# VH-VL binders against Calcium homeostasis endoplasmic reticulum protein (CHERP): the designs that were tried, part 28

Target 1, 141 residues: Calcium homeostasis endoplasmic reticulum protein (CHERP), of Homo sapiens (Human) (q8iwx8r149to289)
Amino acid sequence: ETQLDMNEFDNLLQPIIDTCTKDAISAGKNWMFSNAKSPPHCELMAGHLRNRITADGAHFELRLHLIYLINDVLHHCQRKQARELLAALQKVVVPIYCTSFLAVEEDKQQKIARLLQLWEKNGYFDDSIIQQLQSPALGLG
Key: E = the ipSAE of ESMFold2; O = the ipSAE of OpenDDE; V2 = 0.75 times the mean of E and O plus 0.25 times the DockQ between their complexes.

## First folded at step 15 (VH-VL; framework fv_ozuriftamab)

Design z77 (from z70 with light chain Q28Y; at its last look DockQ between E and O 0.91; V2 from the best seeds 0.78)
Fold by ESMFold2, look of step 15:
Structure z77 (fold): chain C 141 residues (1-141), chain A 121 residues (1-121), chain B 106 residues (1-106)
Amino acid sequence: as target 1 above (141 residues)
Amino acid sequence: EVQLVQSGAEVKKPGESLRISCKGSGYTFTSYYIHWVRQAPGQGLEWMGGINPSGGSTRYNQKFKGRVTISADKSISTAYLQWSSLKASDTAMYYCARDFWEGYEEYFDYWGQGTLVTVSS
Amino acid sequence: AIQLTQSPSSLSASVGDRVTITCSATEYVNYLYWYLQKPGQSPQLLIYDASNRATGVPDRFSGSGSGTDFTLKISRVEAEDVGVYYCQQWDDYPLTFGQGTKVEIK
C-alpha cells in the first residue's frame, strides 16, 4: 500500500522542530525507515520534508532542525544500503539546502555550509548535486 | 564552567555491590547524554553505555548489559553506574563523559576525572 | 561491532619529529575521532569527524582519511604530546575504540 500516516509523521516532526533532541531525531528517523516500503513511500516522505522546509513562512529553526533529521537519515541510509530512501532524499536536497542557505544571514549560513562539507566528505551525493549545493543561487535557478 | 565530578576510589571484594557517581555542573544536566567508559589498568578504553537524563532512557554495550545498571537522578544532576555483584574483572578506571550533540556534530566534550574501582580477594 | 586497529602499538619520538598513527576499521566509517590520554589524565578530544581539530588543539595535530583507513599526524612533536592516542568511531553502536598507540618522548 502507498498509504502513509502523515499525522503520525508530523507528530514526530514537531518535537524535532521545537527542541531538536537526539531522541526526537531518532524517533523521526525510525519512522521513516519503518515506512520506507517502496519508492513512492520514500518520495512521499522526502516530498513532505521538502514542502515543510521550503515553505516561504518557515522559520530558520524549523528548516535547520529538519535538515538535521535528513542528515541522520542519510547516514543510516548509507550504512543500511537503503537505496530507495536515499534516492528520494537526493531528489529534494538541492531545494532544501539552497532555500535554507539563502534565507539567512552569514553567521547562520556558516552553520548550514559546514553541513554541506560533511555531506561531501561522507559521499552522500554525486558531483552534480554537490556543485548545485555549493552555488545556492544557481542551484535554485 | 562545565564540570563532571566523580565519586572517589573504591576497594571491594568479589560479590559486593557498588554504585559510583558522576555529578554534572555548569550546564543544564538533562540536555546532554552521559556515557560511561571503562579502562582496565594498563589497558585501552571501552564504551559501556549511556543515559539520557531527561527521560532516563539507556543504551548499553551488550558486553555489559545485565552486569551494570546506568541511571540518573536529575534533581541532583547526577548519573550513576552500579553493579549488584562485582567481579575481579571489574577492576578498572571508570570515566563519565558528556555527549555534546548539535544536529550533525557529536563528540565527548567533557570527561570526569575517573573513579578507580579495585576488586580483589 | 566495528573494530578499529591502530598502528603502531607504541613508538618513541624526539621533540621535533613527525609522528604518524594509523587506524583501520573493519567497515566503512564516516565519524572517526582521535583522543589523547596524557599520563594520569582523562582522555581528551583531538580530532572529530576524521579531520576537524577540537577547540584548543594545536595545529601541529592533523587528521585525515576516509572509508576504512585514517591517519593522525603530529608535524613537530613536543614533550607535552606524550601519552596514549586512541581512535574511536561513532558510526554504529556499540561505540568502539582502537587499542591505543603509546607515544613516548625521548
Scores: ipSAE 0.716, ipTM 0.888, lowest interface PAE 1.2, mean pLDDT 93
Fold by OpenDDE, look of step 15:
Structure z77 (fold): chain C 141 residues (1-141), chain A 121 residues (1-121), chain B 106 residues (1-106)
Amino acid sequence: as target 1 above (141 residues)
Amino acid sequence: EVQLVQSGAEVKKPGESLRISCKGSGYTFTSYYIHWVRQAPGQGLEWMGGINPSGGSTRYNQKFKGRVTISADKSISTAYLQWSSLKASDTAMYYCARDFWEGYEEYFDYWGQGTLVTVSS
Amino acid sequence: AIQLTQSPSSLSASVGDRVTITCSATEYVNYLYWYLQKPGQSPQLLIYDASNRATGVPDRFSGSGSGTDFTLKISRVEAEDVGVYYCQQWDDYPLTFGQGTKVEIK
């Protein structure tokens, strides 16, 4: 298998982090889907996002904007029946969500919590995952 | 206050060209997509396409692709919808709408007052 | 394209009546919106993401539903609520609207 160019991925993530525009999100999403050719690649991408989002010292905006990307990818996975990428994201969503949620104050937590509501409504994740997301403190335990 | 102000009503003949405009004010024009939605007389709403004024990227309803052009001049905060050759079936009210987007939320939050385009021989 | 079908196409209600409008999608929709177009006016957003009232929208308006079936309810309709209501999806392009529901007051 050809290795993913994670630098290329990071180059797409940076505009998302800095500006969080629709086009930036779309570009990131499209890249992910174009490179979702195997389960290992999906997991590599998902893992990379996890690492970036959960990194010590990561700013809230970085975390939030990348979670927006994840949200868009999840939506697209559901519509396009991209099961492998969805599965990979399911493996990392709990630490991503919980870390981001617990790292900020209530006003910012609400922004993150809105995503959980959407994820629940849209049925992106199994109940077991949703339960973990509903209890962020326990989710990281 | 956010406002979208559209150009005035147009009366045209089939085959003529036309460009109508939508000027945004009260916000950063380049930060929001502008979309065009038409409404034929007595009919419902139909999405035509949208543009990112910042970079000029456009998205069209395939139904109208090739027949209309959506553009923007960010220097004057104005979006355009234009036809090279109008048809009678283009008779409609045309609305521009601002695309609000913040990561997980997206909707048309502000609309222009509409531009009536009448095409008849 | 995702098709949205509203029901009914028109209705007449008395002031104070409960009004219910439905929107059915040809496929699963995550991002559903409701707009009201009052006579002679531009459309205005009522509900976003199926159930959230837009800023300034009275609490007599409520949205519900998920998947392929959505509902807009007016608990107590007022004269100012006259117009055509449209559902709209933003799950996929092209963006599409329902055919509209005309609400009149007796």
Scores: ipSAE 0.744, ipTM 0.912, lowest interface PAE 0.8, mean pLDDT 95
ESMFold2 (binder alone), look of step 15: mean pLDDT 93; pTM 0.944

Design z78 (from z70 with light chain D92E; at its last look DockQ between E and O 0.93; V2 from the best seeds 0.85)
Fold by OpenDDE, look of step 15:
Structure z78 (fold): chain C 141 residues (1-141), chain A 121 residues (1-121), chain B 106 residues (1-106)
Amino acid sequence: as target 1 above (141 residues)
Amino acid sequence: EVQLVQSGAEVKKPGESLRISCKGSGYTFTSYYIHWVRQAPGQGLEWMGGINPSGGSTRYNQKFKGRVTISADKSISTAYLQWSSLKASDTAMYYCARDFWEGYEEYFDYWGQGTLVTVSS
Amino acid sequence: AIQLTQSPSSLSASVGDRVTITCSATEQVNYLYWYLQKPGQSPQLLIYDASNRATGVPDRFSGSGSGTDFTLKISRVEAEDVGVYYCQQWDEYPLTFGQGTKVEIK
């Protein structure tokens, strides 16, 4: 099995972080799906996003913009029935969400919380995951 | 104030070429996609395609792909919809619409006033 | 393409009446919008993401629903609410609209 090039991934993530354009998000999403060849690769990508988002000192914008990517990927996973990538994202969404949520003040928390509402409505995650996301303080505990 | 101002009504014959325009103002033109939506007389809305004025990337409804061209001139904040050869069935009101996008939110927040295109022999 | 079917196609109501319009999708839709096109005007956004009122939209308008079934409600219809209402999806391209619901006032 070929190893994923995480540098290539990072090169796509950087425009997302810096500019947060629709095209940048789309490019990142397309890369992820083109490289979702196996469960380990899916987990590697998901884990990489987790590491970037939850890193100490990560700015809110970095976290938010990458979560936007995740949101787009989740939507696409649902539409394309990409179960492996979805499963990989389910494993990392709690620390991603909770860390991002708890790292900012209430005004920014609301922006993140709206994503949770969307995820609940769209049924991206099972109830156990949603419950953890609904209690960010406990989610990291 | 955000505005999309479209070119005036057109009366054409089948086989003729046509380009209509949509000029954006009151915002950074290159930061938002522009889409075209048509409405045949007495009919509903139909999405034709969209363009990113920043890079020129386009997306078409397959129904219209090959028959119409969507373009943009960012230097004058203007998007275009053009036909090389009009058909009578192209008779419609054509709207441009701004694509608001911010992460998980996306919608048409502003619309042009419409351009009526009449194609008849 | 995702097809959206609205019901009813037209309705007539009295001022103050409650109006309900439905939109049914051929498959799950996560991004559903409602627009109003008043007579002789361009469409205008009413609801985004199924249930959020756009800026300036009166609170008598409300959107609900998920999955394949969505609803737009006008709690107390006013004369200015006359026009054609459209649902629209942004889940996939091509973007598609419902066929429209014409609302008239008696």
Scores: ipSAE 0.870, ipTM 0.945, lowest interface PAE 0.6, mean pLDDT 96
Fold by ESMFold2, look of step 15:
Structure z78 (fold): chain C 141 residues (1-141), chain A 121 residues (1-121), chain B 106 residues (1-106)
Amino acid sequence: as target 1 above (141 residues)
Amino acid sequence: EVQLVQSGAEVKKPGESLRISCKGSGYTFTSYYIHWVRQAPGQGLEWMGGINPSGGSTRYNQKFKGRVTISADKSISTAYLQWSSLKASDTAMYYCARDFWEGYEEYFDYWGQGTLVTVSS
Amino acid sequence: AIQLTQSPSSLSASVGDRVTITCSATEQVNYLYWYLQKPGQSPQLLIYDASNRATGVPDRFSGSGSGTDFTLKISRVEAEDVGVYYCQQWDEYPLTFGQGTKVEIK
């Protein structure tokens, strides 16, 4: 019933991972909105991003660049009132952020932490999620 | 050093064509969007549109769509704003601006000096 | 399109005054900017993302706000702060600016 072309999704993710241009981000975001047909579709896309980002072998640039994609999608979910896709991302954002934060040294952590400040200001997540993001080791427990 | 250098002031009559330019230097031209912003005499800023020089894709403010053409020649690191038929209401200062983007930060980081276009009988 | 309305449209201040400029949006804005255009110059970025000062901007400039209501403050205005201040949004295209706030200093 829930059918997504994950090979096509990965083909759009690879340019984001490799070079992370604004156009590559936009293409990935547009694909996600075109395929956000139902809650299960949204959960498959969000789960796929979680799996790619939290994989043990994922390098920093992969994690960071896909988090940039998520940031753009969160913004447009809010603007378009795409509640189902937003909800699906809210379910996976804690492992995504916390794994990525804990995987890097302090100077790269500051870059990721500034993104959390933006997410808090923009109101993408409730206070309980924000508190988990602010305490990454506890958020993964 | 990053610079955006625009072509010189223009004095034109209604109905004439015009192309003004914005040359980028000191950076990889194809890595950044270039936008055009107009300012009519005594008025505020209006975004007109922008272009990705690497692929040539454009985005227009609907107000100006069909009235101007935005283009770029990446071989000479230059963006263009072009009218096929000027009107007196096109009298304005025109700025180009470079779109800095890095993940979750985006802003106009460099601006050209402006090109004054005067269209009068 | 997201419309931005600034208040006041103009003001006259003395050196050392506190200046407050507001920007009201017709819908939620996540990416709000402030620019200064000094007389005869191109616009210059002051504040991005509502509250972050751009590199080299003095700490007398501060931005605040979220949602639809934003504020730029100059804690102690200087003679060099003369010009027109614009807010701008990058939440959606077309990009839009406020109508401007002219600040005269004398």
Scores: ipSAE 0.789, ipTM 0.910, lowest interface PAE 0.9, mean pLDDT 93
ESMFold2 (binder alone), look of step 15: mean pLDDT 93; pTM 0.947

Design z79 (from z70 with heavy chain Y107A; at its last look DockQ between E and O 0.77; V2 from the best seeds 0.67)
Fold by OpenDDE, look of step 15:
Formats: structure tokens, sequence, C-alpha cells
Structure z79 (fold): chain C 141 residues (1-141), chain A 121 residues (1-121), chain B 106 residues (1-106)
């Protein structure tokens, strides 16, 4: 099994962070799915996103835009029944969401909370995950 | 104020070429996708395709792919829909619509006034 | 393509009546929108993401539903609400609309 090139991933993430365009998101998503060939690769990608998003000093837009990527990936996972990648994202979504949510003021929290509403509505995660997301302060333990 | 202003009505014959336009104003044109939706007489709405004016990337309804071309000139904030060879069945009202993106798919929030295209021999 | 089927295709109501329009999808839809096309006008957005009123839309309009079944309700229909209502999905390409529901006032 070949190792993923995280630099390549980062090169795709940067436009997402900077511009947050549909095309940038789509490119990132497509890369993720093209490299989601094994559970370890899925977890590596998910973990990478977690690390980038939850990093100390990460600005709000970086976090939000990458969560938008995650949202798009989740939607696509559901449509394509990509269970492995979905499972990998499920493992990292709580720290991603909670860290991002708690790091900003209420006006920006609303932007993040909107995603939770979508995730609940669309059924991307099980109830236990949703409950953690609904209580960000508790979600981080 | 956000506005999409489309070119005027067209009367054409089968086989003729045509390009209609949609000019955006009151917003950053390159920040929003522009889509084309047609409505045949007495019929419903049908999505034809869309374009990102920033990079020019396009997405087509397969039904129309190869028959129409969607393009944009960001220098004048204008999107285009064009046919190389019109058919009578292309007779319809054509709407351009703005698609705003804020991290997830959003609806067509603004529409042009429509361009009526009549194709008859 | 995801097909959207609206019901009914047409209805006639009196001012003040409650109106209900449904939209059924062939598969799960996460991004569902409602539009109104008044006579002689361009479509206008009413509801986004199934249940959110667009800016300027009166509160008598409400959207609900998930999965494959969605509903648009007008709690008290007014004369200005006459037109054709369309549901639309943005889950997959091609984007698709319902066939429309014509609402008339008696």
Amino acid sequence: as target 1 above (141 residues)
Amino acid sequence: EVQLVQSGAEVKKPGESLRISCKGSGYTFTSYYIHWVRQAPGQGLEWMGGINPSGGSTRYNQKFKGRVTISADKSISTAYLQWSSLKASDTAMYYCARDFWEGYEEAFDYWGQGTLVTVSS
Amino acid sequence: AIQLTQSPSSLSASVGDRVTITCSATEQVNYLYWYLQKPGQSPQLLIYDASNRATGVPDRFSGSGSGTDFTLKISRVEAEDVGVYYCQQWDDYPLTFGQGTKVEIK
C-alpha cells in the first residue's frame, strides 16, 4: 500500500482555505475520494484534517472552510455509500467541530452551528456523535 | 442591488446560431455561479447548466451537452448561453440565475427577467 | 437523475385558506428548495434547505420534510400567492425541478 502524499493534500486544501470556492472544495473532495482506497488512508486523511483544523492558532476561516470540505465529503459519502471514509470522518468530527465552535464568538459560532443542523437533518452521524456536537464544551471532554 | 439583466427576445429559424447574455450587477460577479434554466411554453423549469465566472468551469445537463455552450466574460460581468444550430424545440424562455455559495449548496437567489427565444421556420 | 414529483399539479383555494404542496423525490435529498413563479414573472426563491424562508418571504410560507418527502405550506393564502410553485434539488447533477404546482385563487 502506497503512502498518501499529504503535501499534495495540503496543496488542495490551501485554495479551500483561501478562497472557499465550490471548485476548490470539489477538487479537495475528489482527491479524498480518489485516495480513499483503504481504511488507513481514510483515517490518515481524516486525521490530517483534524490536525489542521484543531491546530492552535488556526484562524476561523481555515477551520470553517475545511469543515465545509468535510460537509461536502459527508454528503458525497452518503450518496455514494462510501462507508470507510464516512467512518473515518466520524472519528474526528467531534474535536473538529467542538474546537472550532468554542474558539470563536457567537456570530461565528452560528456559521458552524449551521453545519450541525445540516448534519442532523441529513443523518450523517449517529446519535451519540450528534449529542457530543450539540454540547461542544462537553464534547472535548 | 443585485440584478441579472438578460438580452432581449430572439426570433430565429432552425439551423441558425444564437447567443444570449446575462449581465450581473450589484455584486461581485466572479464570486457566484451563473446557471441557465429554460422553460418551454406552458412547461416547467429545466436546468441546462452553470458556470463559475471566476475560472470558467462549466457544468452541463447532459441533455444539452454538445448542443449549447455556456460561457462568461468576467470583465463585463456577463454570462452567455449559445447555440450553434437552433431547433424548433429550443423555443422557450431562458432564465439566468445566480447561485451563491457559502460553504454548502445554496439556491438560486436571484433570477434574470428571462429571454424569450422563438425558433420557427 | 433525481426526479421530483409534486402534488397536486394544480389547486384552487380561497383567500385565507391553508394550502399544502408536496414534493416527492426518487432518492434522498438533502438540499431541497422551493420557488414561486408568479404569472408573467421569473421564479423567485421561497424556501432554501427545505425549511428556511428566503429573505422577504412572508411567514405564512413554511417548508418541511426530509429524506424523500417535502412539503410547502401556505397558512393563509393571499391573492399575491397565485402562480406556479416548484421544488428543486441540489443533491446531484443534473439539478432538477418538480413539474410545478399551479395555485389559483377562487
Scores: ipSAE 0.544, ipTM 0.867, lowest interface PAE 1.1, mean pLDDT 94
Fold by ESMFold2, look of step 15:
Order: structure tokens, then C-alpha cells, then sequence
Structure z79 (fold): chain C 141 residues (1-141), chain A 121 residues (1-121), chain B 106 residues (1-106)
């Protein structure tokens, strides 16, 4: 039985989507860590981000800004050894990245691809996940 | 042309108060954090804290929390570092630095010229 | 706090020499930076995110590394490269710098 206040989450996500300031990212990240109480809680948060980012009609800036949030969370998961939240994000990162990469032209793809390079360097994902991210059309099935 | 211009050198005695300034120009001041970094004579760099000028939120190195106040006046694009009671150990060069942030890229991309603070009897 | 240790602590080089400076962290660092502080000047950003040159930085400067071990290289040192080089991390607060590497040009 897993309960999260998704209205609070969305209230924190909206400033990230709209203006994407450093403080907005931090607030969203802090909420996620405060609410990462169990593996099911982590999976609900990660699934919510996946749903928002991969929704048909989601505009590129929404996708990019929420991926910036995910990037910050991945970093802090590694720092805090938050294995359950990291694992939950690992389960959704392929559709998140691949959908966002395939939805745009080459210039915007470069912004997203630099994030993949960073994720490889920082060791957030195993080789299987990285391989899927490197082949976006195959990664979506 | 981005510039951070700091107030001039100060000579003070222990127990005195002091506020030094850092004025930003050539960019939107409220869009970037400003940080303070100290360098004691002959020593390396030490981060003291930073401020978001837009809302005034601050973050401090625990070593300096309660000993200094970081503030900003966005109407004149200026950040401040302030002591209520200086110690001789506060003798150092103090730099302000702009926090460039873009999603996943962050850096101290521009620095002020430094303010030398000397605290001696 | 994440501690950064640079090697060497100082060196002398001739114009045209290759210089290598290392930065070792006490734990994994994902966001590593290099600065140069020329004599009498403020620090200036050389490298961000381990390997990206800041605007206006000549390509003789390069950075590399990941995890706990990072390297700054100057392929052909010039007289103007004199100063103290610092690595810095943004992984965790407090932000910390290496102790510095003093580079003298003979």
C-alpha cells in the first residue's frame, strides 16, 4: 500500500517545466528524497516522471527540464547510496531518454546526447541500459 | 561583458563589523547565484557560501555559518559578505564568483577582482 | 567533505614543455573543474565537467578523468601559463578545492 501526494509532486514539477531554475530542480529533488520511503514509493515517483515525459504531445522543454531533474536525482542517489530510488529510475530511463531523443531534430538531440555521455562517465547505469540508450529506436522496442 | 566588481581593501581591528560588496554587470543579476570564496595569505581557496539573488535564499559552508551573513540587493545588482565581529583569522582575500548553471552544467565562470581584508591589532 | 589532493604541489617548466597535473578525490566525483590563478589575479575557469574547455581557453589545455582520478595537461606551456592551478568539485557541499599546484615558467 503505497501513498504519495502526487498533487504536491506536480506542484513542484510545474516550476521546473516552466522556468527550470536551479532552486526549482532542488525543490523537486528534495521532495523525491523525502518521499523515497520504500521501493514502491520510489517506483511511483519514477513512473510518474516517465508518464509525464513520454506522454503524446509533451513538448520538448517539458521533457528536457524533467530530464534535468532526473539527472540531479541520479547524482544524489549515488552520493546518498539511495539504491531503491536509483533502481526505480533505472527501470524507466530507457523510455524517457529514447522517446525524448527521437521526438526532436539533431540540434536538440545534441543536448540530450551530452547527458548520456555524462551518465556513462558517472556510472549511473549498467552496460545493458547504456546500450539501449545509445540505440534509441531499438531501445523503445 | 560580464563583470563582478568588488569593494576596496579593508583594514580592521578584531571585534569590528564589516560589509564588503560585489556588483554584477553585463548580465541578468537575478538569474545566477553569487558565491563567496576566501583565500588566506599564502593559502588555497575555500568556499564560504552562496546566495540566489532572486529570492535571497542562501547556502553556507558550516565552518562560516553564524559568523558571516551573505545577502544581496537585486535593485543595484550587488551581493554582500558581512561580519558582525571580525577576528584576526578573518584576514584573507575574499572573492565573489558567479554560478553559471544550465541544467546539468555548472561552474564558477566569472570572478570578482577580490577584496583584501586585514584584521590586526 | 570531499577532499581533493593535487600532484605535484609545485613544478618548474620551460616554454614548450608538456605539463601534467593530477587531482585525486577521496570519493567519486561526477563534477570536476580546473582553475588557473595567475600571479596577483583572480582564479579563472579553465575546464568544467572534467574535460570541457571554458570559453577562450586555448586547446593546449585539456582535462580528463572520472571517478576519483583526474588530470589536467598543458601540451606546450607558454610563459603566460604561470600560476597556481586548482581542481574543484561540485558533487557535495561544502564545495572544495584541491590544495593547488604552483607552476613556474623558467
Amino acid sequence: as target 1 above (141 residues)
Amino acid sequence: EVQLVQSGAEVKKPGESLRISCKGSGYTFTSYYIHWVRQAPGQGLEWMGGINPSGGSTRYNQKFKGRVTISADKSISTAYLQWSSLKASDTAMYYCARDFWEGYEEAFDYWGQGTLVTVSS
Amino acid sequence: AIQLTQSPSSLSASVGDRVTITCSATEQVNYLYWYLQKPGQSPQLLIYDASNRATGVPDRFSGSGSGTDFTLKISRVEAEDVGVYYCQQWDDYPLTFGQGTKVEIK
Scores: ipSAE 0.725, ipTM 0.894, lowest interface PAE 1.2, mean pLDDT 93
ESMFold2 (binder alone), look of step 15: mean pLDDT 92; pTM 0.945

Design z80 (from z70 with light chain Y31W; at its last look DockQ between E and O 0.88; V2 from the best seeds 0.66)
Fold by OpenDDE, look of step 15:
Structure z80 (fold): chain C 141 residues (1-141), chain A 121 residues (1-121), chain B 106 residues (1-106)
Amino acid sequence: as target 1 above (141 residues)
Amino acid sequence: EVQLVQSGAEVKKPGESLRISCKGSGYTFTSYYIHWVRQAPGQGLEWMGGINPSGGSTRYNQKFKGRVTISADKSISTAYLQWSSLKASDTAMYYCARDFWEGYEEYFDYWGQGTLVTVSS
Amino acid sequence: AIQLTQSPSSLSASVGDRVTITCSATEQVNWLYWYLQKPGQSPQLLIYDASNRATGVPDRFSGSGSGTDFTLKISRVEAEDVGVYYCQQWDDYPLTFGQGTKVEIK
């Protein structure tokens, strides 16, 4: 199986991190879907995002902007019935969300919490995951 | 204050070309997509397409693709909608709208005043 | 394309009445908006993401719904609320609007 080029992925993530433009998000999303050819690849991408987002020292904007990418990918997964990529993201969303949420003050937490509301409303995740996201302190425990 | 100011009303004949404009002010023009929405007389709203003024990337409603061109001149913060050959059915009010986008929120937050285009023989 | 169908197409209400407008989608919609176009004016955003009032929108306006069914409510309609209301989806391109609901005051 062909290995994914994570450097290529990172090159797409950087504009998202720096500028968070709609086009940057779209480019990242499109890359992910283009490379979602197998469950291992999906998990590799999801894991990479997790690692980047949850890394010690990651600043809030990096975390938020990449979560915006995840949000867009989730939306697209639902529309396109991309179950494998969705499943991969489900495995990493809790540490991503909880780490990002707990790392910042209340004003910034609200920005992250809005995503949870959207995820709940749109039904991206099962109840067990949502419950973990609703209790970030416990989610990392 | 954010404003979108559109060009004036147009009266044209079928077959003529036309370009109408939408000038943004009070914000960074290249940071927001501009969309065009038309409204035929007595009818509802219909999305035509949009453009990213920063890079010029466009998205069209397939219904209008090939018949209209959406462009932008970021140097003067202006978006354009143009026809190479108008039809009577192009008679409508044309609105430009700013696409607000911040990661998880996206909507048309500001609209131009509209440009009435009348096409008749 | 995702089609949005509003109900009713028109209604007449008295000042102070409760008004309810529905929007039905042909498929699941996650990003639903409501606009009001007052007579002789451009559309203006009322509700974003189905249930959030835009800045400056009075609290008598409320949006609800999910999936394929959405509702806009005016708890106590005022004369200034006259116009055509449109739902709009941003889940997929082309972006689409409902056919509109004309609200008049008796």
Scores: ipSAE 0.473, ipTM 0.849, lowest interface PAE 1.1, mean pLDDT 94
Fold by ESMFold2, look of step 15:
Structure z80 (fold): chain C 141 residues (1-141), chain A 121 residues (1-121), chain B 106 residues (1-106)
Amino acid sequence: as target 1 above (141 residues)
Amino acid sequence: EVQLVQSGAEVKKPGESLRISCKGSGYTFTSYYIHWVRQAPGQGLEWMGGINPSGGSTRYNQKFKGRVTISADKSISTAYLQWSSLKASDTAMYYCARDFWEGYEEYFDYWGQGTLVTVSS
Amino acid sequence: AIQLTQSPSSLSASVGDRVTITCSATEQVNWLYWYLQKPGQSPQLLIYDASNRATGVPDRFSGSGSGTDFTLKISRVEAEDVGVYYCQQWDDYPLTFGQGTKVEIK
């Protein structure tokens, strides 16, 4: 009885993937908060993002731009005290980050690593998750 | 080089209308929000609102919503701040500022020179 | 709205002094900025994300802090540092500035 319109979600994700404007990020975030009605709804959204980002053949800009969406959602979860959506993202962030980090060379890795430093500063994740993110090969192991 | 050039100073009476402008150059105008920030005489900075010139979407500080209109004409790379009926309390310096955004990094990177608006009888 | 309170409201310093300005927020702020408005000029960005110097800002300017409490320091103030310093947050709309700290150099 957990129902979400994943076609609608993907239609909002595509402009983020393609052009990654501030408005496109905001539209995706707003959809996620509007549909974050229960823990299972939050898990479906977070799992969908994980599946899109970690898919074989996903290109770097898809991964990076959807991680930018996740970053914006994490910030707003903290501000709105949206604990259920935050918890759902916490469950998927390790494969999301580590797959994306390991898929690219040093210059792009540094861009992704700066996000980790921000997430650590802002306290989105506990020490166990942070340690896994800091050691990406072990995080996927 | 990136520049934001604002229209010249204005002296107006209460009840008059006014539109001031901010012309962007040296960059792709539709790629960045433009914000308006006011500074009353001897006072600090106060954010009024902003616009995405690409689609025209706006956000206002509720204090000014209904008092001003923010708009843009992307064909001439220009943002506008407009009053339909000025008050003496609208006397201030008005700045436009460009909103740099990249993923998780955002700040006002360029500012216009300011437009002084004086409203008095 | 997130309110930012700066301290002090004004100060006078001699060239070479260390200047410290604080900014306190009514709630947690992740995105905190510092600006300088020199006399007769537009504001200019000094610090973004609490501690990162903007391009061209001298090393004597530094920012620190997190949560609700932030600090701007000038290690050795120079005559050109005169003006009003503002903190600003971008965590939530409306965007808000601190009330300003006027720095006079003597």
Scores: ipSAE 0.692, ipTM 0.886, lowest interface PAE 1.3, mean pLDDT 93
ESMFold2 (binder alone), look of step 15: mean pLDDT 93; pTM 0.948

